# Ledger of designs, part 25: VH-VL binders against MAM domain-containing protein 2 (MAMDC2)

Target 1, 162 residues: MAM domain-containing protein 2 (MAMDC2), of Homo sapiens (Human) (q7z304r168to329)
Amino acid sequence: IECDFEENHLCGFVNRWNPNVNWFVGGGSIRNVHSILPQDHTFKSELGHYMYVDSVYVKHFQEVAQLISPLTTAPMAGCLSFYYQIQQGNDNVFSLYTRDVAGLYEEIWKADRPGNAAWNLAEVEFSAPYPMEVIFEVAFNGPKGGYVALDDISFSPVHCQN
Key: E = the ipSAE of ESMFold2; O = the ipSAE of OpenDDE; V2 = 0.75 times the mean of E and O plus 0.25 times the DockQ between their complexes.

## First folded at step 14 (VH-VL; framework fv_trastuzumab)

Design q4 (from n6 with heavy chain Y57W; at its last look DockQ between E and O 0.38; V2 from the best seeds 0.00; counts 0 for: pae E 5.1 > 2)
Fold by OpenDDE, look of step 14:
Structure q4 (fold): chain C 162 residues (1-162), chain A 122 residues (1-122), chain B 107 residues (1-107)
Amino acid sequence: as target 1 above (162 residues)
Amino acid sequence: EVQLVESGGGLVQPGGSLRLSCAASGFTFSDYYIDWVRQAPGKGLEWVAWIYSSEGWTRYADSVKGRFTISADTSKNTAYLQMNSLRAEDTAVYYCARDYYESSGWEYFDYWGQGTLVTVSS
Amino acid sequence: DIQMTQSPSSLSASVGDRVTITCRASQDISSYLNWYQQKPGKAPKLLIYAASSLQSGVPSRFSGSRSGTDFTLTISSLQPEDFATYYCQQSYDEPYTFGQGTKVEIK
């Protein structure tokens, strides 16, 4: 589950294909001065990488983009942390779900609103007593949903402090 | 050639109603946001509302919310602004503008109509 | 609402002069800032978008820049056709708001 998105394999994370909204790899090149997308969190450099989804091609209300982790391979419980950005003033909902092999789908975190263009730290209590995946989901609840960016996922086998 | 043409302006009493039209041509109407922006005589510009006609999405400025309704007929490439409960402060030249929302997220009004004057007076 | 404070409200200049107009946002709006030109009895015309991008067909003597929440429109060498009123506009969030305008008059 831990990932800084700096390797080509993206730690096994996969985007669920959607005709209009998808997670993409951001960064890796000199930043376009006219881009709204952020600089990566890991290295604070133009060449660093992160994941992002934007509403550029949103066609319908409540379109959803999902970034899905590999299944966990051993029982684990503790604090799942990640950094994220939500473009302020845009209509989107950023949530974290778990899904097990039986298809049980549960929301375990939801970003507070309003968002901002700074990197925010999320800390989420996470328990996976059996194989399951985590799903970073962005739902666009308006025609101008902006972007959501994600970087530096980490896990600690202790409870979250906050 | 992209064109926007407003019509429907005129003199109306306070509390009255008026419907403005914005006829668009030269582009795929349903792919763009269409906005109304008004300008009181000798004053600056004020955003009023926008519509995304392909989905019927709309937004309004607080100053007109509950009184104005923006709509569109895609078959006619025309946007409308139904104005009810008009007030003296609604007196302005009303422009419709093509509102381009870029893939980068930048948004701007790249084409404007000539405007139509609405005068609210007793 | 986001406030756009534009200055000056008016200025007098001569043909060939360098003209600078400033707009300050009440909060961080990134580069969601556009500049328009309006002549009497006419609709506004887009000059600059995304703070510094020149709209197609606009003369290169027009340029835009950003420093934090401060935005600047510059006309490097004023031409006779440039006497007009200029407006900044933020497109960061609704309601979209405009500066008060700057009237550029002939000296």
Scores: ipSAE 0.198, ipTM 0.771, lowest interface PAE 3.0, mean pLDDT 92
Fold by ESMFold2, look of step 14:
Structure q4 (fold): chain C 162 residues (1-162), chain A 122 residues (1-122), chain B 107 residues (1-107)
Amino acid sequence: as target 1 above (162 residues)
Amino acid sequence: EVQLVESGGGLVQPGGSLRLSCAASGFTFSDYYIDWVRQAPGKGLEWVAWIYSSEGWTRYADSVKGRFTISADTSKNTAYLQMNSLRAEDTAVYYCARDYYESSGWEYFDYWGQGTLVTVSS
Amino acid sequence: DIQMTQSPSSLSASVGDRVTITCRASQDISSYLNWYQQKPGKAPKLLIYAASSLQSGVPSRFSGSRSGTDFTLTISSLQPEDFATYYCQQSYDEPYTFGQGTKVEIK
């Protein structure tokens, strides 16, 4: 469940495709002239890569973008860490869920700090006593939702230090 | 080349109604948000509402929510502000402005109309 | 609602002076701050967006900066056409809010 999103590699994470809102690879040498998407966390340069969801492409706000981990294969407990950037405001929600094989869906984290355009570290206590997926989810509540970016997902078998 | 022209202001009694128009030209109307911003005589600026006409999305300041309705006719490149249940505190010059919004977060009002005066008095 | 407090409310200056106007946000707004100029009887005109980015066609004597929640508009050498009222405006969160204005007058 660890990934830095470099070398055109999603580390087994998959985007749940929908016709409206999806996660994409951002960064590298390709930039939209009318977009000021963030510099990636891993290389701290415009040349690195990250995942992002951008409200500019959203047509209907009833759907969410989901980036879904591989199913866990062994019991694990500890600290799930990742770096994120979000545009704060009324119009986006960035959350982390778990889903077990029976389909039980539980929120384990939600972005809650007013922020800036810098990368922020999240550390989330994570327990998977049964096979489960980790889901990074973005919802936009309106057309001025900005973006959410995600990089450098890692796991440690010790409790978070927060 | 970009122009916005407001019209429809005037004198109304409290509880009355007016409809303002914002005629736009010189840009692709459906690509931009259009905002109404008002300025009471001798006072500062207050954001009122915006519309994104290609999708029909709207937002309102709390002070006008439920009383004002913003709409647009893309075929006429015109936004409208229907103002109902007017109060003395609504007396202001009403500007329409083009709202340039970048999805990465930057947003600003880069072009403004000349304004139209609304006076609410008995 | 995010309150924007400008200082001073007015100032007097001579042509050629360096003028600074400050704007303080009631919470962190990152760099989502714009500056506008308004002359009597006219609509506002955008000068600076994103705290420090100069709008196209605006003279280079105008500049903006940020330190935490404090933002500064600077006019390096005041010109006769710069006598006006200046407003800051946050674009971080709805409702978008403006400072109360700073009137720059000729000495």
Scores: ipSAE 0.083, ipTM 0.654, lowest interface PAE 5.1, mean pLDDT 83
ESMFold2 (binder alone), look of step 14: mean pLDDT 93; pTM 0.943

Design q5 (from n6 with heavy chain D31S, light chain S31N A50D; at its last look DockQ between E and O 0.04; V2 from the best seeds 0.00; counts 0 for: pae O 7.2 > 2, placed apart)
Fold by OpenDDE, look of step 14:
Structure q5 (fold): chain C 162 residues (1-162), chain A 122 residues (1-122), chain B 107 residues (1-107)
Amino acid sequence: as target 1 above (162 residues)
Amino acid sequence: EVQLVESGGGLVQPGGSLRLSCAASGFTFSSYYIDWVRQAPGKGLEWVAWIYSSEGYTRYADSVKGRFTISADTSKNTAYLQMNSLRAEDTAVYYCARDYYESSGWEYFDYWGQGTLVTVSS
Amino acid sequence: DIQMTQSPSSLSASVGDRVTITCRASQDISNYLNWYQQKPGKAPKLLIYDASSLQSGVPSRFSGSRSGTDFTLTISSLQPEDFATYYCQQSYDEPYTFGQGTKVEIK
């Protein structure tokens, strides 16, 4: 479940196809001076990679982009951490869900509002006693949704500090 | 009960203007997209425009861009279609429809008005 | 624009017949396909959404299926009230486009 998105396999994370809004790989090249997208968190450089959703191609509001992890393979419990960045976050909702093989879908985290253009650390209590997916979900509720970026997912078997 | 009622249709000369109304009831108007779809006499259906009334965001078919304006008054649960520079090919029954959009991306028109006829002729 | 090629344009059938109408999309539209029924002088009525989901209140004799870019509306046993014009519609991308329609007439 840990991932810095620097490998081509993206740690097995997959974007659920949506005709209007999807997760993409960001970074990996010299930035255009006019780009509003961030540098990756891992290397703090233009060559690092991250995942992002951009509202520029959102045609309808209330559209949802989902990035889905592989199923967990062993029981685990602790603190799931990741870095995220929200640009113009007033019109989007960034959430983390779990989904088990039975289809139980549960929100375990939601980004605070308002967002900012800095990398933020999220720490989420996470428990997976049986196989389940984590799903990073971005919902755009208006034309000012901007982008949401995700990087450096990590897990610690101890409880979150906050 | 969900209802949509169009009005404002009529006969107009080429180059003229007309404003259609779509009065909605029976649902939370601001939570839905409202679309206009038209049907020329004896022909098929053509999507025209949609509006998301809570934000006022709109989309148009290329055939009507620059000439038609879709709008809404949430206080009246009413959507409008301002049609300017009308052409003969704009002649059609104009329907407004409730556009249901799911988070998964599925979208369909689950409720339609009875339609209002617009005839553009010299 | 995405083209929806609907066939046939018209067909004649009898009560009790199995009726099949097809739409082909010019590109992959996933399951973003809806079917509507329209009777003369009336607005279209939603029958099927998401290629195969039956709209609430619609009789179970109506069904939809997909094979790649080919979509099929099936009426398992035509009833008197089913004589109408049917349209497919893609909701994958704007502009939303409809098939040309299929008129189901009494034989």
Scores: ipSAE 0.012, ipTM 0.652, lowest interface PAE 7.2, mean pLDDT 90
Fold by ESMFold2, look of step 14:
Structure q5 (fold): chain C 162 residues (1-162), chain A 122 residues (1-122), chain B 107 residues (1-107)
Amino acid sequence: as target 1 above (162 residues)
Amino acid sequence: EVQLVESGGGLVQPGGSLRLSCAASGFTFSSYYIDWVRQAPGKGLEWVAWIYSSEGYTRYADSVKGRFTISADTSKNTAYLQMNSLRAEDTAVYYCARDYYESSGWEYFDYWGQGTLVTVSS
Amino acid sequence: DIQMTQSPSSLSASVGDRVTITCRASQDISNYLNWYQQKPGKAPKLLIYDASSLQSGVPSRFSGSRSGTDFTLTISSLQPEDFATYYCQQSYDEPYTFGQGTKVEIK
């Protein structure tokens, strides 16, 4: 369940398509005249890649964007880490869930409102004693909800120490 | 030619009400946010509120929340600021401005009106 | 709220001088900073957006830069029409906040 989102790879992660709000690949040579894209974490350049959701493209604010991992294949316990950006003070919610094959859906992390403007490191205690998916979820509550970006997902079998 | 024209300023007593207008022209009104920004005499600038005119989304500074209401009439390309329960500290020149908001949250006020003076005194 | 601290509050300079105005944010705001010029009795005018991008129609003697949370507006060769008050403004988070202003006066 590790991914740096380079070379058009999602590492088995799948965006759950819906007609309103979805995760997309950002970075690389993608530009807007007035936009200065966040420098990606992996390559620290505007040419690197990340996943993002931006409220400017959303028409209907009752839907959530979901980026879903492959099912885990063996029991795991340790620290799930990733880098993220969110616009501070915007009306958005960025959360991490687990879901088992029976559909049990549990929040294991939510973004801190007073984060940094740069890339933030999240370290989340993660346990998968049975097959489960990891789900990155974004919701927006208004047209100036800003954006959420995600990069460099990794796992370590040692406990998180923040 | 982008143009914004404020009107409706004047002298009011504390506790009174006043409605400001911002008539816009030269751009697609529904594609931009309209903001009110005020400047007390001899002081700096303070953001007051914005509206996204086509959908009616609004946001307010805490200092005016519950007292001021921003609205728009898209058929007239006009935004309004209804100011109730006015206080002496609301005395200012009120500007309306076009708010350019872009993906990834980039934002700036690229065109401003000439302002209208509101004086709150007894 | 994000505080924007400008310095100096005022300065005096001669035509042809290089002028530098500094704005410090109370937290990291990336490049989400704009600069405005305001002449007496007039509305503000956008000069610089996104920290360093020059607005259309603004003379090239104006430039903006960033170092961490410190932002700088530079006028490379001051002209008579540049005597005004200058404001920085952050667009990172609501409420949008302005610096206190820097008044540029004739020496």
Scores: ipSAE 0.190, ipTM 0.709, lowest interface PAE 4.2, mean pLDDT 83
ESMFold2 (binder alone), look of step 14: mean pLDDT 91; pTM 0.925

Design q6 (from n6 with light chain E94Y; at its last look DockQ between E and O 0.46; V2 from the best seeds 0.00; counts 0 for: pae E 7.9 > 2)
Fold by ESMFold2, look of step 14:
Structure q6 (fold): chain C 162 residues (1-162), chain A 122 residues (1-122), chain B 107 residues (1-107)
Amino acid sequence: as target 1 above (162 residues)
Amino acid sequence: EVQLVESGGGLVQPGGSLRLSCAASGFTFSDYYIDWVRQAPGKGLEWVAWIYSSEGYTRYADSVKGRFTISADTSKNTAYLQMNSLRAEDTAVYYCARDYYESSGWEYFDYWGQGTLVTVSS
Amino acid sequence: DIQMTQSPSSLSASVGDRVTITCRASQDISSYLNWYQQKPGKAPKLLIYAASSLQSGVPSRFSGSRSGTDFTLTISSLQPEDFATYYCQQSYDYPYTFGQGTKVEIK
């Protein structure tokens, strides 16, 4: 479930596509003309890549953007980590869920409001004793919701440090 | 020619109510946010609230949340600020401003009205 | 809340002087910073948006720049009509906040 988004694929992550709101690839040669976005975390430049969702692209704000991992293939437990940025945090909700094959859907993390545009590290206790998906979810409450960016998803089989 | 004209200011006692109007012309009202920004006499500027009339979205500063209500009538191209439970600290010139949210994500107040004075005093 | 601290709070200058006004954000706000001019008894007027972009109809003697959380408004050659109070304002996060103002007066 690890991904730095620098390849021409999403490491098996899929966008739950809908006509309203979806995650996109940012950085590199892709010009973002609707918002000024940060340089990526992996390469620390405008040439690196990350995933993002920006409220200026959203048509219907009651729907959510979901980036969904492949099902886990082996039991695992430990710390899921990733880097993220949030602009104008009051007008968006960025959350991480798990969903198992039986349909159990649980929030395991929700972003606190960051006070800056720097990349923030999230560390989330993650347990997948059965096949499950990891879902990164963003909702906006209007076109001034800003953006959420995501990079450098990784997993460690030890408990989170914090 | 973009114009914003505030009205409805006046003298009111603490705990009283007042409704301000912002009549807009010269632009498509539903394409823009309308903000209220206030300035206490001899002081700086304080953002109060905005409305996005096409979707009905609103936002408030914490200092006025629960006491002030921003609304709009798109058929009249007019935004309103209903001010309840007024306090002496609410004494200010109230400006309405067009809030331009640029497609690149930049946001700024590009046109302002001339303001209407609200005085809250015994 | 994001605090915007302007300096100086006031200054005296002569026509033709180069004037700089600074605004410091209490946190990173990217380039989400606007500058406004306000004359006594008048509404504010937008000068600069996005830290450095000049608003239409604003004289080219006005310019803005950013270095980290420090923002600068520069008037390259002060004119009589430039004596006013200048405010910075961040549009990064709610509540949107203004600096306390910088009053530019005739020396």
Scores: ipSAE 0.012, ipTM 0.611, lowest interface PAE 7.9, mean pLDDT 82
Fold by OpenDDE, look of step 14:
Structure q6 (fold): chain C 162 residues (1-162), chain A 122 residues (1-122), chain B 107 residues (1-107)
Amino acid sequence: as target 1 above (162 residues)
Amino acid sequence: EVQLVESGGGLVQPGGSLRLSCAASGFTFSDYYIDWVRQAPGKGLEWVAWIYSSEGYTRYADSVKGRFTISADTSKNTAYLQMNSLRAEDTAVYYCARDYYESSGWEYFDYWGQGTLVTVSS
Amino acid sequence: DIQMTQSPSSLSASVGDRVTITCRASQDISSYLNWYQQKPGKAPKLLIYAASSLQSGVPSRFSGSRSGTDFTLTISSLQPEDFATYYCQQSYDYPYTFGQGTKVEIK
């Protein structure tokens, strides 16, 4: 479940295809001076990679982009951490869900608003006593959805500090 | 040619109401955000509200929320600003502007109307 | 709200001069910064968007740059038609906010 998105396999994370809005790999090339997208968090480099979604082609409200992890393979409980960045002033909701093989879908985290233009650290209590997926979801509730970026997912088998 | 033309300004007493219009032409009205920006006499610029006419989605500055209502009639390519409970501090030239929101996320006002003066005074 | 601190409030310059106007954002706004020109009795006119992108039809003597939260509008060689008031504007967060303005007057 840990991932810095620097490998081609993206740690097995998969974007759920949507005709209008999807998660993409960001970075990997010289940054365009007119790009709003950030540098990756791992290396603080233009060549580093992260995942992002933007509302470029969103045409309907409540469209959702989902980035789905592989199923967990062993029982685990502790603190799931990741870095994220949300464009301010935009009508999007960034959340983290779990989904088990029975299809039970549960929200375990939602980004606070307002954010900032820097990378933010999220720490989420996470428990997977049986195989589960984690799903990073961005919902667009208005025509100005903006972007959400995600990087450096990590897990610690201790409770979150805050 | 892109054009925006404001109308409806005038003198009104405190607590009164006024409705401004912004007639747009030269572009597909429903594809753009339309914003109102005001400028008090001799002062700077203040964003007021925007509307995305194709969906009727709106946003307001806190200073006018609950008092002003932005709307649009796509059949007339016209945006409106209904101003209620007007205050002296609402006195300003009111501009409507075409708000271009790029796919990248960059946003700017690329076309402006000539403005219409609203004076709130007893 | 995001404050845009613009400086100077006014300046006097001559035709041909290099003119520099600055705006500082109270927080990181990336490059969500636009520059407008306004002449007396007229509506603002877009000059620069995304901190450094020149709007179509605007003379190349105008340019914008960014350094962190500091933004600069530069007129490389002031022309008679450039005497006006200039405003910066952030589009990073609501409410969109403008700088106080800089009046460029003839010396």
Scores: ipSAE 0.307, ipTM 0.801, lowest interface PAE 3.0, mean pLDDT 92
ESMFold2 (binder alone), look of step 14: mean pLDDT 93; pTM 0.944

## First folded at step 15 (VH-VL; framework fv_trastuzumab)

Design r1 (from q3 with light chain Y32W; at its last look DockQ between E and O 0.53; V2 from the best seeds 0.00; counts 0 for: pae E 3.0 > 2)
Fold by ESMFold2, look of step 15:
Structure r1 (fold): chain C 162 residues (1-162), chain A 122 residues (1-122), chain B 107 residues (1-107)
Amino acid sequence: as target 1 above (162 residues)
Amino acid sequence: EVQLVESGGGLVQPGGSLRLSCAASGFTFSDYYIDWVRQAPGKGLEWVAWIYSSEGYTRYADSVKGRFTISADTSKNTAYLQMNSLRAEDTAVYYCARDYYESSGWEYFDYWGQGTLVTVSS
Amino acid sequence: DIQMTQSPSSLSASVGDRVTITCRASQDISSWLNWYQQKPGKAPKLLIYAASSLQSGVPSRFSGSRSGTDFTLTISSLQPEDFATYYCQQSWDEPYTFGQGTKVEIK
């Protein structure tokens, strides 16, 4: 479930389709004149790629965008890590869930606060003893939702550091 | 030209109420946020509230939550600040300002009114 | 809340001097910092937005810069009309907060 989102490759991650708001590939372009998105974490340049969701695409302020991993195929436990940015986090909520084949939906992480404006590292204890999806979710709850960006998802079978 | 004109300031006793108006012209009112920012005599600036007039969304500084209500009448291009349960520390010049905000862009107050003075004293 | 700390609180300078005013944020705010000028009895006027972008109609002697959480407003050649108080303001997170101001007096 590791991905750096380069080469137009989503590593099996898919949007849960929504007519109003979905995750997009960011970076490698200057075409979005009114969005000031970061350079990517993998290459640390404007030409690299990451995933993002931007409130400019929201038609209703209770919209949810979900980026969903492939199902896990073997038991695994350890540390799921990723880099993220949240611009002006007053009106968005960025969370990480697991969902099993029975549809059990469990929050395993939520962004704490708007941290520094740079890329932030999240390290989340993750356990999948049976097949599960990992879901990156952004909810927009107001008109100043900003954006959330995500890059460099990785997994280690070692516990997260404190 | 963009203009913002405040009115409705005056002298009020503690616990009283007052309603400020911000008449706007020269821009599409529903495209912008309107903010109230206040300045106590001889002091710095303090953000009070904003409204997104097309949808009626509002936000408030903690110091005024539950006492002040920001609203707008888009047909009149006017924002209002209803101030209730006034305290001495609410004494200030109240400015309305046009808040330029674009999602994933920058935010700043590019046009301000002249201000209206509110004095809260016994 | 994000605290914005300006220095100096006041200064006195001659016409033609280069003047610098600094503002420090209590956390990383990227370039979400604005500078305003306020003359006595008047409303604030936007000078600089996004740390370094000059607002339309503002003289080119004004400039802004950023290094980490430190921001600087520079007036390259002070003019008599620049007598005013200058405020920085962050727009990264609510509540939007202002520095305490820097009063610039012409000798």
Scores: ipSAE 0.260, ipTM 0.715, lowest interface PAE 3.0, mean pLDDT 83
Fold by OpenDDE, look of step 15:
Structure r1 (fold): chain C 162 residues (1-162), chain A 122 residues (1-122), chain B 107 residues (1-107)
Amino acid sequence: as target 1 above (162 residues)
Amino acid sequence: EVQLVESGGGLVQPGGSLRLSCAASGFTFSDYYIDWVRQAPGKGLEWVAWIYSSEGYTRYADSVKGRFTISADTSKNTAYLQMNSLRAEDTAVYYCARDYYESSGWEYFDYWGQGTLVTVSS
Amino acid sequence: DIQMTQSPSSLSASVGDRVTITCRASQDISSWLNWYQQKPGKAPKLLIYAASSLQSGVPSRFSGSRSGTDFTLTISSLQPEDFATYYCQQSWDEPYTFGQGTKVEIK
C-alpha cells in the first residue's frame, strides 16, 4: 500500500476512468514556469512523480476521481500517512475510503480546509483485518476546483500520534 | 474591445440598500467569472465577490456575506451587486473585473471597469 | 486568510531608475500571485500574473519573480508613465487578498 509513485507500475494503484475527472501522473519532466502543478514530494525534483487531479477541464461535478489501491494481502492495523496539496479547496473535496471485497465502503479521512501550496501530511488510523483496498477520491463541487495532488503514501504498524 | 462599465453608485444612509451594475462587452460573458473588488478612499483593494454566470455559482468575502448578493443577467451581459444593510465601512469605489482562468489554471483580473463610488454616511 | 505583506509602502525614484517592490505571502501560495498598477482616479491594470508572466501589452521593463513566499516586481528603467501605486494579489485561495500597495513617486 506504500507508494512514492516513482515507478511505472504506481505500486498497483489504478485510476478509475471518468469522462471528466481522473487521476494523472504528475512530474517527470522539466518544470514549466506556467504550470500550476507542484513539484513532487519524494525527491523535491523537477523529475519526481506524484498523482494529481486537475479541474481545468471539469464542466460537470457529478463524477468523482478515484485512485484505487491493490487489495491488502495480510491483516494490518496502524497509521496510514500520505502527503497532499489542495488548491482552491472551496470547490473540491478530497477524501480517503476503504472498500472490502463485500463492497463495504467507508470514509476514513477527509481533508481540512483551507490548504496551502506546501505538502501537507495526513495521518489516518487504518485497519484492514481482511483484504480491502483504499480509495483516494476527489470530487469537484464548483467551477474553481483547482487541483489535488498526492504523494508518498506510507504505513506504520503503530497508532497515529495526531 | 473588452469593456466593463459600473453604475449605480451613490450616497446612502447606514442600513440602506444599493444595487450596482456591471455592463460587460467585447467578450463572451458566460465564459468568464465576474468579480467585484472595492477600494475605500485612500486605501487598498479588497475582493468582495465573484459569480460564474453560466452555472450560477457565487462566492463572497466574509465581510459582506449575508448582506451582499452578486447576480448576473447573461442576456444583458450584466453583473449586479445588491448591497443591503450597508455600513460606513462599505464606503468605497466598487470595481467589477473580469476574472480569467487561464487554460493552465492560473487566475487573474485582466480587465477592470472604471469603478463606481458608494458612500455610506448619515 | 492569506496575508500579503507588501514593501515598501512608498518610494521615490527618478526616471531611468531600477525599482523593486516586494510582497511576502503568509503561507506558500506557489506562483498564484499577480501584480497590478493603479494610477490616481483609475482602475487597476494587470501587469504580471502567475508571479512572472507578463500580461499582453505590458512593457518588457516590467518583470516578476518568486523566491519561496517572497515575490518581487521589478521595473528595470522607470518611465514617466510608471509613477503609480502597485499592488500584489494572491489568487491561491479565497478570499483573494491584496498587498497594502506601494506608491512610486517622482523624486
Scores: ipSAE 0.845, ipTM 0.936, lowest interface PAE 0.7, mean pLDDT 94
ESMFold2 (binder alone), look of step 15: mean pLDDT 92; pTM 0.940

